VH-VL binders against RING finger and SPRY domain-containing protein 1 (RSPRY1). Designs and how they scored, part 37

Target 1, 184 residues: RING finger and SPRY domain-containing protein 1 (RSPRY1), of Homo sapiens (Human) (q96dx4r300to483)
Amino acid sequence: LFLKEGRQLTYEKVNLSSIRAMLNSNDVSEYLKISPHGLEARCDASSFESVRCTFCVDAGVWYYEVTVVTSGVMQIGWATRDSKFLNHEGYGIGDDEYSCAYDGCRQLIWYNARSKPHIHPCWKEGDTVGFLLDLNEKQMIFFLNGNQLPPEKQVFSSTVSGFFAAASFMSYQQCEFNFGAKPF
Key: E = the ipSAE of ESMFold2; O = the ipSAE of OpenDDE; V2 = 0.75 times the mean of E and O plus 0.25 times the DockQ between their complexes.

## First folded at step 25 (VH-VL; framework fv_gevokizumab)

Design BB4 (from Z1 with light chain T53R R54L; at its last read DockQ between E and O 0.63; V2 from the best seeds 0.73)
Fold by ESMFold2, fold request of step 26:
Structure BB4 (fold): chain C 184 residues (1-184), chain A 120 residues (1-120), chain B 107 residues (1-107)
Amino acid sequence: as target 1 above (184 residues)
Amino acid sequence: QVQLQESGPGLVKPSQTLSLTCSFSGFSLSTEGVYVGWIRQPSGKGLEWLAHIDWDDYTYYNPSLKSRLTISKDTSKNQVSLKITSVTAADTAVYFCARSPYWGYWFDSWGQGTLVTVSS
Amino acid sequence: DIQMTQSTSSLSASVGDRVTITCRASQSIYSYLNWYQQKPGKAVKLLIYWASRLESGVPSRFSGSGSGTDYTLTISSLQQEDFATYFCQQSYDDPYTFGQGTKLEIK
């Protein structure tokens, strides 16, 4: 999505049928279950399972949302191709210098395996989490039910490639992605 | 028991480098989430955040001043230092060091401040 | 940079009065706002963090409120020791800017 001039949170919808934005069944850790339509993921394994979407963004302003299906530990955000998710080592999205993630269960922002707290309450089933990537201003912004957090900037100091929407899931965790096919 | 104490040169000539030291006690800068930072206040004016450094040596600078600022810490001495290069009269201020117990979101303990005057 | 504006530079009030000090941000800061008290010759003191959370050891007559761009500090019953200058500060985005201060004069 690209922002029009004016209000910060106003977006123009991109035709996703032309982009095929979905979770990438070929860019996923071994045990993550992905729905047939490619928009829902669930972990039933004991390892920390991760996925990137099919679309790499390297310019402009982009936004996607996630619906929380289970309220446990997930790390959801943005990662470059260089991010390595090591499911048996517990390394997922936000656990290296090439990714940044929102954790609504523990109320943390993750970057380079370091965490910091945020002001949002713990997420609940049915909550909508937003993920904005502004490559013009080099910042990432996370939202819970429309309430935004401070911009995250540290991941841009270590990255040289484009970003994918990405997520990591603890056991029994599940969420549904909206890359713009449904109104935000 | 948390105490912070600033020390500095008092008087500095224009174009020189200003060096400030914050000595502290009653807490550890190795504790996760703890930051120490510098804020200044010109006479009769408001407060300006300059920089802070976290427990893991990450540094954070006011973008408008970043090219002139260097913050560092010496954990063995319980000290945090700030250098400001190429000073002018606009750098005349009371300089405070302060601790954040919580990822830099607020500063709950401040030193008394040290006056630095930049004058020929 | 996010500008923090305290529209009133000074206030006069009597002991026992209810006092309100306002602070406006140039953009939404989503409750990432703190209030500080400064007295001459004294260390700066934190009163309120994240807009409405009272710092430990601060008297309950102090409270904070607001959202978006508009925030207030309220002193419900002014005491002699409350003579000071009060600053708001946003902790939303660097540089973490302060308001210019509101000086409270106790009559």
Scores: ipSAE 0.637, ipTM 0.841, lowest interface PAE 1.7, mean pLDDT 88
Fold by OpenDDE, last read:
Structure BB4 (fold): chain C 184 residues (1-184), chain A 120 residues (1-120), chain B 107 residues (1-107)
Amino acid sequence: as target 1 above (184 residues)
Amino acid sequence: QVQLQESGPGLVKPSQTLSLTCSFSGFSLSTEGVYVGWIRQPSGKGLEWLAHIDWDDYTYYNPSLKSRLTISKDTSKNQVSLKITSVTAADTAVYFCARSPYWGYWFDSWGQGTLVTVSS
Amino acid sequence: DIQMTQSTSSLSASVGDRVTITCRASQSIYSYLNWYQQKPGKAVKLLIYWASRLESGVPSRFSGSGSGTDYTLTISSLQQEDFATYFCQQSYDDPYTFGQGTKLEIK
């Protein structure tokens, strides 16, 4: 049912072994399919579909990775419960003030419906995207195959805690999540 | 064709508010990705970034000076303003305004600067 | 804050010389580094952006290199008009910070 791509690079391990985070089937858009393992998502609709994970980050430093299965438009990053994923209206993570997202297809960072370019090349199938949330420093950092972008801080003007890993998918896009189940 | 010009009072007394204006031409601050920022340089010293404002009215401040800085824009007049409150002798410097054409990552056009002296 | 340190505050050279100016960041800035030229009474001029990209209109004798914490501005053959002060600037994190400057003087 789901295609899996290999990771190109291995990152430094983050101790998440005790955390059983997975994509939340109860906090997902209507037409987004989640794998039985809760670690893969695929959009089978023409709408922009979104999902949040099951684990809420209220303090500390957290990290997860995504393997790009398809290289189309996705917005992946962090969102609070206040972020609204309005799939029928085309809203996704990064389209409000309570979320921030990395877009490797269009080479953009999204926050509050604003986009800015980043210097990473377009992501390809098999690429690994890293997502660091540091609530101590109030910053988010995005990685592509180990290459680091400048920290994103604007989202913290609206909210300072209660973040979930989250993603929005255009039609027929798919990615695999690693919340620590596999070594980074 | 891009030009920026700073204007200020030249002399300000301690504890007063310094008001600076940047007038520019050759570009619009309504263009996506365009920023205008302020940088200052004390005599014989390096450059210090103060603040910048983007086309969508988002403001960015140097954290060490944030409480004293206010940056604003008037797109219709092609002007950016900076206010610095409670000035001291440490605020004596040449003040530059500069354009960033690409999301603040670099400044490609600078004014010639305006000298501001804080003295009683 | 990220501290930017230029190894030399002043440098003497002659026309025709190959000149190298170095800039070090207190932490990795991942190529978010710009080089500027400052002359008295003139507007500051952008030379290099994103560590190695030459700004339009800047002579090809100027080049930038480096990664991580260490960056270099090179003038392959110094011209008379190149005597000036050069600054590096990081745009990786706020606040944006500049090096202290390197004044290039006539030997």
Scores: ipSAE 0.906, ipTM 0.946, lowest interface PAE 0.5, mean pLDDT 94
ESMFold2, look of step 25: ipSAE 0.547; ipTM 0.808
ESMFold2 (binder alone), look of step 25: mean pLDDT 91; pTM 0.928
OpenDDE, look of step 25: ipSAE 0.891; ipTM 0.933
ESMFold2, fold request of step 26: ipSAE 0.593, 0.593; ipTM 0.820, 0.835
ESMFold2 (binder alone), fold request of step 26: mean pLDDT 92, 91, 92; pTM 0.934, 0.928, 0.936
OpenDDE, fold request of step 26: ipSAE 0.903, 0.900, 0.904; ipTM 0.946, 0.940, 0.949
ESMFold2, last read: ipSAE 0.558, 0.613, 0.586; ipTM 0.818, 0.826, 0.823
ESMFold2 (binder alone), last read: mean pLDDT 91, 92, 92; pTM 0.930, 0.935, 0.935
OpenDDE, last read: ipSAE 0.900, 0.901; ipTM 0.945, 0.944

Design BB5 (from AA5 with light chain E55H; at its last look DockQ between E and O 0.65; V2 from the best seeds 0.00; counts 0 for: pae E 3.1 > 2)
Fold by OpenDDE, look of step 25:
Structure BB5 (fold): chain C 184 residues (1-184), chain A 120 residues (1-120), chain B 107 residues (1-107)
Amino acid sequence: as target 1 above (184 residues)
Amino acid sequence: QVQLQESGPGLVKPSQTLSLTCSFSGFSLSTEGVYVGWIRQPSGKGLEWLAHIDWDDYTYYNPSLKSRLTISKDTSKNQVSLKITSVTAADTAVYFCARSPHWGYWFDSWGQGTLVTVSS
Amino acid sequence: DIQMTQSTSSLSASVGDRVTITCRASQSIYSYLNWYQQKPGKAVKLLIYWASYRHSGVPSRFSGSGSGTDYTLTISSLQQEDFATYFCQQSYDDPYTFGQGTKLEIK
């Protein structure tokens, strides 16, 4: 599954409006701040803080977007329940075999504590990052302002379902999540 | 100077296993971001990517051939090996090994290639 | 699989000519495109990576451009040593696939 260039999705959209996903205040590291509406996260601590959303993806194709509020180091993508977020040790999404993350600040993709560069420019404030999870094709695709990267498939060697939208934040970083509340 | 050299049997019988070795110098497969891959080219045809292995022992295979391919490395010997099982005439080709210094996104150094003929 | 098409299998040109070789992907590969030069009995050489970046040691007369599905390799002024076969290759998705090649011959 490949999308056209630009922000318009070329696949049949899953009706996400019926699925009210938000950041899970009960599945968050100790010092991460989540907005009252559950769609924004901010790290005010010096530790690497993480959060998962409330909705578990077990099948199908799912998509969400993040608006970059600050352009520092964040690792955003998908993580299973088996992913371990150790904020004091600097472990977040992409640092184990059960998660994969996009880093627009350092221009990296993270999986199993490994990083590889991607071709996207550094993200800026106001940029939109897209996250596609295709469990049928066993791939994750990351987007920056509609431009997609190569599919990430390695995570599926460890797990094939049970993914949550997830993010890890360095200090003073903030982003806003859209799980379908607004049109993509 | 980066150099790669392929070695193989030259001739293999159908249904047998083809073993190839890539010996290289001028770089280390312990360096982050370094890949070594295999590409083949049948006579008069285009190039076909087979597999590559990275510095951290992750392996990548062409899905159409994955069941028959095994790639491995010996970092201490600066060697990468490829095995292809159950070979047929369709596997007759010049086999190249190549180095990628940047996560497999491009191959900047190639061997001269070694011809392998599958024939009874 | 992503199909890479070089519609021109062979091209005749003269020294000094401006030469353009095209490569089209069956879907967008978002600049994950490399160009190689192959000569008989010689090792394949990388010319361009990530669509437009010239590999070290490659003469400035070689340039790459393009986006989405369409990419171009340009030789601004053909030299005698440039007569060879040129291949494009996508590294966007596995299996990584090559074009069928364009053979540049002396007119």
Scores: ipSAE 0.839, ipTM 0.905, lowest interface PAE 0.6, mean pLDDT 94
Fold by ESMFold2, look of step 25:
Structure BB5 (fold): chain C 184 residues (1-184), chain A 120 residues (1-120), chain B 107 residues (1-107)
Amino acid sequence: as target 1 above (184 residues)
Amino acid sequence: QVQLQESGPGLVKPSQTLSLTCSFSGFSLSTEGVYVGWIRQPSGKGLEWLAHIDWDDYTYYNPSLKSRLTISKDTSKNQVSLKITSVTAADTAVYFCARSPHWGYWFDSWGQGTLVTVSS
Amino acid sequence: DIQMTQSTSSLSASVGDRVTITCRASQSIYSYLNWYQQKPGKAVKLLIYWASYRHSGVPSRFSGSGSGTDYTLTISSLQQEDFATYFCQQSYDDPYTFGQGTKLEIK
C-alpha cells in the first residue's frame, strides 16, 4: 500500500500473502461485533466501541479505505498499541495522544480528545473515506471521496511509528474496511 | 463587541528582542476553538503570518521564524504577547494581532496594528 | 511553503462595476482559502472563508469561488466603500501564506 510518485492520490499494492490484514478480534473493546471475514464491524452496545487491525506499520507510506455503511458517529484513523480503549468514559480512537481520527458525522478531526472542524460535508451511506499514513513526512491525511484535508501532524509529537488502522463506533454504526484487497 | 489593540516599543535596535502585547475585550481565550495570532506587514508589502496560540495553550509558529519567536498568553489580563529575538531591519513592519473563533482557519477580528521600526 | 499569487497588483474601476480579483496557489489547497479587505487606518476585515462562505455582516455583493489552485473574489456592483486592497490567504498548511494584494482604485 504505497503511493506512486508523480500522481495526485496514487498508490501501489503490497503483497499481503505473508500478512493477513483484517480487523483484530483479539484487539477490540468488549462489545464490538466483527464479521467472520474480519473486514466489517458493528456496534450494538450503548458504549463507544473500538478495534485495531492486525497489521502494524512502522515505515513507509500506507493507505486504506473505508466504505460508510451507516452515516452515524464513527471515529476512524490510526492508533498505536499505546492507545487505550476507554469506552466507559466514551473515549475511542482520536481521544488520546497516541491516535488521530476522522469523524464524518460530526465533521471533526480528533486528536488527544481535542476536536477541530473540517471542510468535508457529513458522510453518507456509500461514501469512501481514505486514510493515508506517511511515516517519512510524519503526517496523516484523510480523504472523503478523493477530496483531501490538510495534513495532520500533532500525533507525531507523542509517537513516531507503530501504527495500526483503527476505528471506534457509536451504537448501531457500521463500516467496511478495504486494506487493498479491492482496487481503490 | 470584539476589540483588539496592539502595543509595542515603536523603535528597537538591531540584535535586541522585540516585545509586543495584544490587549483584547469581548471574548475569552479559554473558549474552545479560539486562537489569537500575530500577522505583520512590512512597508508597502503583503501580510506574513507569524504565530498563534489556542485556548488550550498549544502554540503554532511560522517555521522559517520559529527559532526567534515566542507567543504566550495571560488569560486573567486578556493579553497575548509575542517576542522576536535578534531583530534586524527585515523585522520592520506593522504588527497586527487577530482573533480566530474557528480553530485558526481564518481571522475574523483584527487590531489596527502597531508600527515597529528596527534601526540603529 | 505554498505560494499565493495575485497576478494583478492594482485595478481601476468605477462605482457600479463588476470586479473580479484572482488568486493562484502553487499547489492544490482544497478550498482552504480566505479573502481579506484592508483600508488605510482601519482594521483588516474578513470577507470570505473556505473559498466561498461569506462572513457575517459582509454585503451580499461580495462572493468567492474557485477550487484546486484557482480562486476568485467577485464584487457584483462596486460601492464607494469598496476601494481598498484585497488579500487572499491559504489556511491549508503552515506557514499560512497571503497573496501580495490587489489594490482596487477609483477610475
Scores: ipSAE 0.425, ipTM 0.773, lowest interface PAE 3.1, mean pLDDT 85
ESMFold2 (binder alone), look of step 25: mean pLDDT 91; pTM 0.922

Design BB6 (from Z1 with light chain Y30H T53Y; at its last look DockQ between E and O 0.62; V2 from the best seeds 0.00; counts 0 for: pae E 2.8 > 2)
Fold by OpenDDE, look of step 25:
Structure BB6 (fold): chain C 184 residues (1-184), chain A 120 residues (1-120), chain B 107 residues (1-107)
Amino acid sequence: as target 1 above (184 residues)
Amino acid sequence: QVQLQESGPGLVKPSQTLSLTCSFSGFSLSTEGVYVGWIRQPSGKGLEWLAHIDWDDYTYYNPSLKSRLTISKDTSKNQVSLKITSVTAADTAVYFCARSPYWGYWFDSWGQGTLVTVSS
Amino acid sequence: DIQMTQSTSSLSASVGDRVTITCRASQSIHSYLNWYQQKPGKAVKLLIYWASYRESGVPSRFSGSGSGTDYTLTISSLQQEDFATYFCQQSYDDPYTFGQGTKLEIK
């Protein structure tokens, strides 16, 4: 369990060899660029590009963070293997019933191609977004700089396990992932 | 002007099904972000949220009552219905319907409420 | 479930008074808190949403504040029409729960 209220974010240098998960270069849309260490993604294409991580969550409570490098449109959260990313059609995470995403640019939560507003301000460069998946309680919780939103539960009506950290990017958007290599 | 009006049987016998209807005007439940919900208030007690339905037919229920509740809408008639099965004396209350224009986060318009008494 | 507590069930005040009504959640609700006014024979009225935003048409004398678990509704100068029962409601997690209400009575 990594969730701690009022936690301070730490950005210390860590050994990347201890990373348990990374972005999956074999499970990525055609034009999304992933860094060599597998923790950063950037979209240089005009299409809506998507990626899933290498680790599948089947039970328990899991948490990861993303640092916002650019403050444009991204949809970041959780997706199962059944989620389909159609980059040329503009489909990404949150656009089907098997995924749910946080959008800090448009201040929306996405699920099954539906969006609803959240109370967080627009994210800025340097902000940290947190992603909690609790399969015991069947809920997802999103954080911005430690401030949490209401639990998202709708996705669990369609699936209850097999989630990957996932993200979709509009053009020229970039973010860095922390799957535990650095302290949360 | 947004208006909501509840209608119900007034009196229901135990174990029967309570059917309520909310008729509204001044807005459409086909509008994105719009919800209509039901809230009840026993005499001298606080408010209890029961359920609400959104423009896209998604339904939300109080977990403690979910097995007994069914909410539905008829957009063409501007009506939302609530059914409560197997009623008991504990279901005696004033029942309100209310509109949420913003994804169910708050209710900005309420009906006057309708009293329902469960008694043999 | 999240319990909403309005520790003051009734409050007496006079016209012109500054009135404060408090609401506490059993856990943090992160500003997903609304305030309502209820009068006998009248429809419930929304006053404040998302802790501090005043609903359109609501007089400026009404204001909301707070964060985490503790929230406050303030009436800066009480008017005759403000005597009513006030409820807080959290919309952070289902079931969406209400406080027991605070009845504001004329002294």
Scores: ipSAE 0.792, ipTM 0.889, lowest interface PAE 0.7, mean pLDDT 93
Fold by ESMFold2, look of step 25:
Structure BB6 (fold): chain C 184 residues (1-184), chain A 120 residues (1-120), chain B 107 residues (1-107)
Amino acid sequence: as target 1 above (184 residues)
Amino acid sequence: QVQLQESGPGLVKPSQTLSLTCSFSGFSLSTEGVYVGWIRQPSGKGLEWLAHIDWDDYTYYNPSLKSRLTISKDTSKNQVSLKITSVTAADTAVYFCARSPYWGYWFDSWGQGTLVTVSS
Amino acid sequence: DIQMTQSTSSLSASVGDRVTITCRASQSIHSYLNWYQQKPGKAVKLLIYWASYRESGVPSRFSGSGSGTDYTLTISSLQQEDFATYFCQQSYDDPYTFGQGTKLEIK
């Protein structure tokens, strides 16, 4: 993650290393498996399973990446605490007004259970997907292998801060998160 | 066969509200991904996007004009309306309505335009 | 706002000529660029979307290219019906701005 003019927040996170950014095993839907290192998630269930990371961001510009391990349906992006995992109804990240997600399998951007197509090709195993949150300009930007999409702004009509990195997974889907420990 | 037609008052006085109606046929406002929008062109000038409304009633406005604009639709009558409050001579233009078949990324069908003059 | 600049406001050409019209964005628009044709008293027509994809029913002599900030519309062999004003438009970020237009007229 990086913070434009928000270096103080990044500094505070490093100084509190016991709460370093990782997937939150205590903020996850019932059937999602999280690796012991907290950076991989896998769905072994027939339902659409979701997770948020451990760190809430309230200011500045933030970025994380995901490596696609399996190329199936996942919805990856940003969600506030108010986003509820409706896994038994097939609802995940991007399916309410408090979250926005990139889907590289179906080539869609999700917000409030509405989708729109994007021009990126379908993601493949090994692809790098980027997720930028700019709380100064109130926009989210998604990247596939460095190629960016138009900024997404609709989620900010419902909320203005308090976002977590978040993801939802169809059966057998898996990805690996990089919150900045590894070079981008 | 997609057709759109604008109607408006022709002449409106400064400070009043300009009301425009787009009547269309050959497509449904309820189809996912379909947007209808308004673009204007002052005499001898370029085109300016004003607003659009999508199949699910979400509205999108040009930020510089947002405080003065209201877009709405009536799906049962195949109509989209635009209101512009507190008009001035700068609002004199030809007003077009147009359809996007694909999430607002382009407008593939346009009306012929209607001239609106703001004058006392 | 993203400014769209068509450096040539008016261009004279003859039937059969190859014509190029340019459009420059003030920042990268990642191929979210459309081309439209306008004739007096007629509906505006979409020619090209997403920089290079030709709309259905548009003659193959029209083509679009470009990336980043720089885009072109090419008419490979000009016909009588092609004399019109041509606008580029970005659909990347609101407001969705247009170039000022390039009027193509008979030489």
Scores: ipSAE 0.459, ipTM 0.789, lowest interface PAE 2.8, mean pLDDT 86
ESMFold2 (binder alone), look of step 25: mean pLDDT 91; pTM 0.929

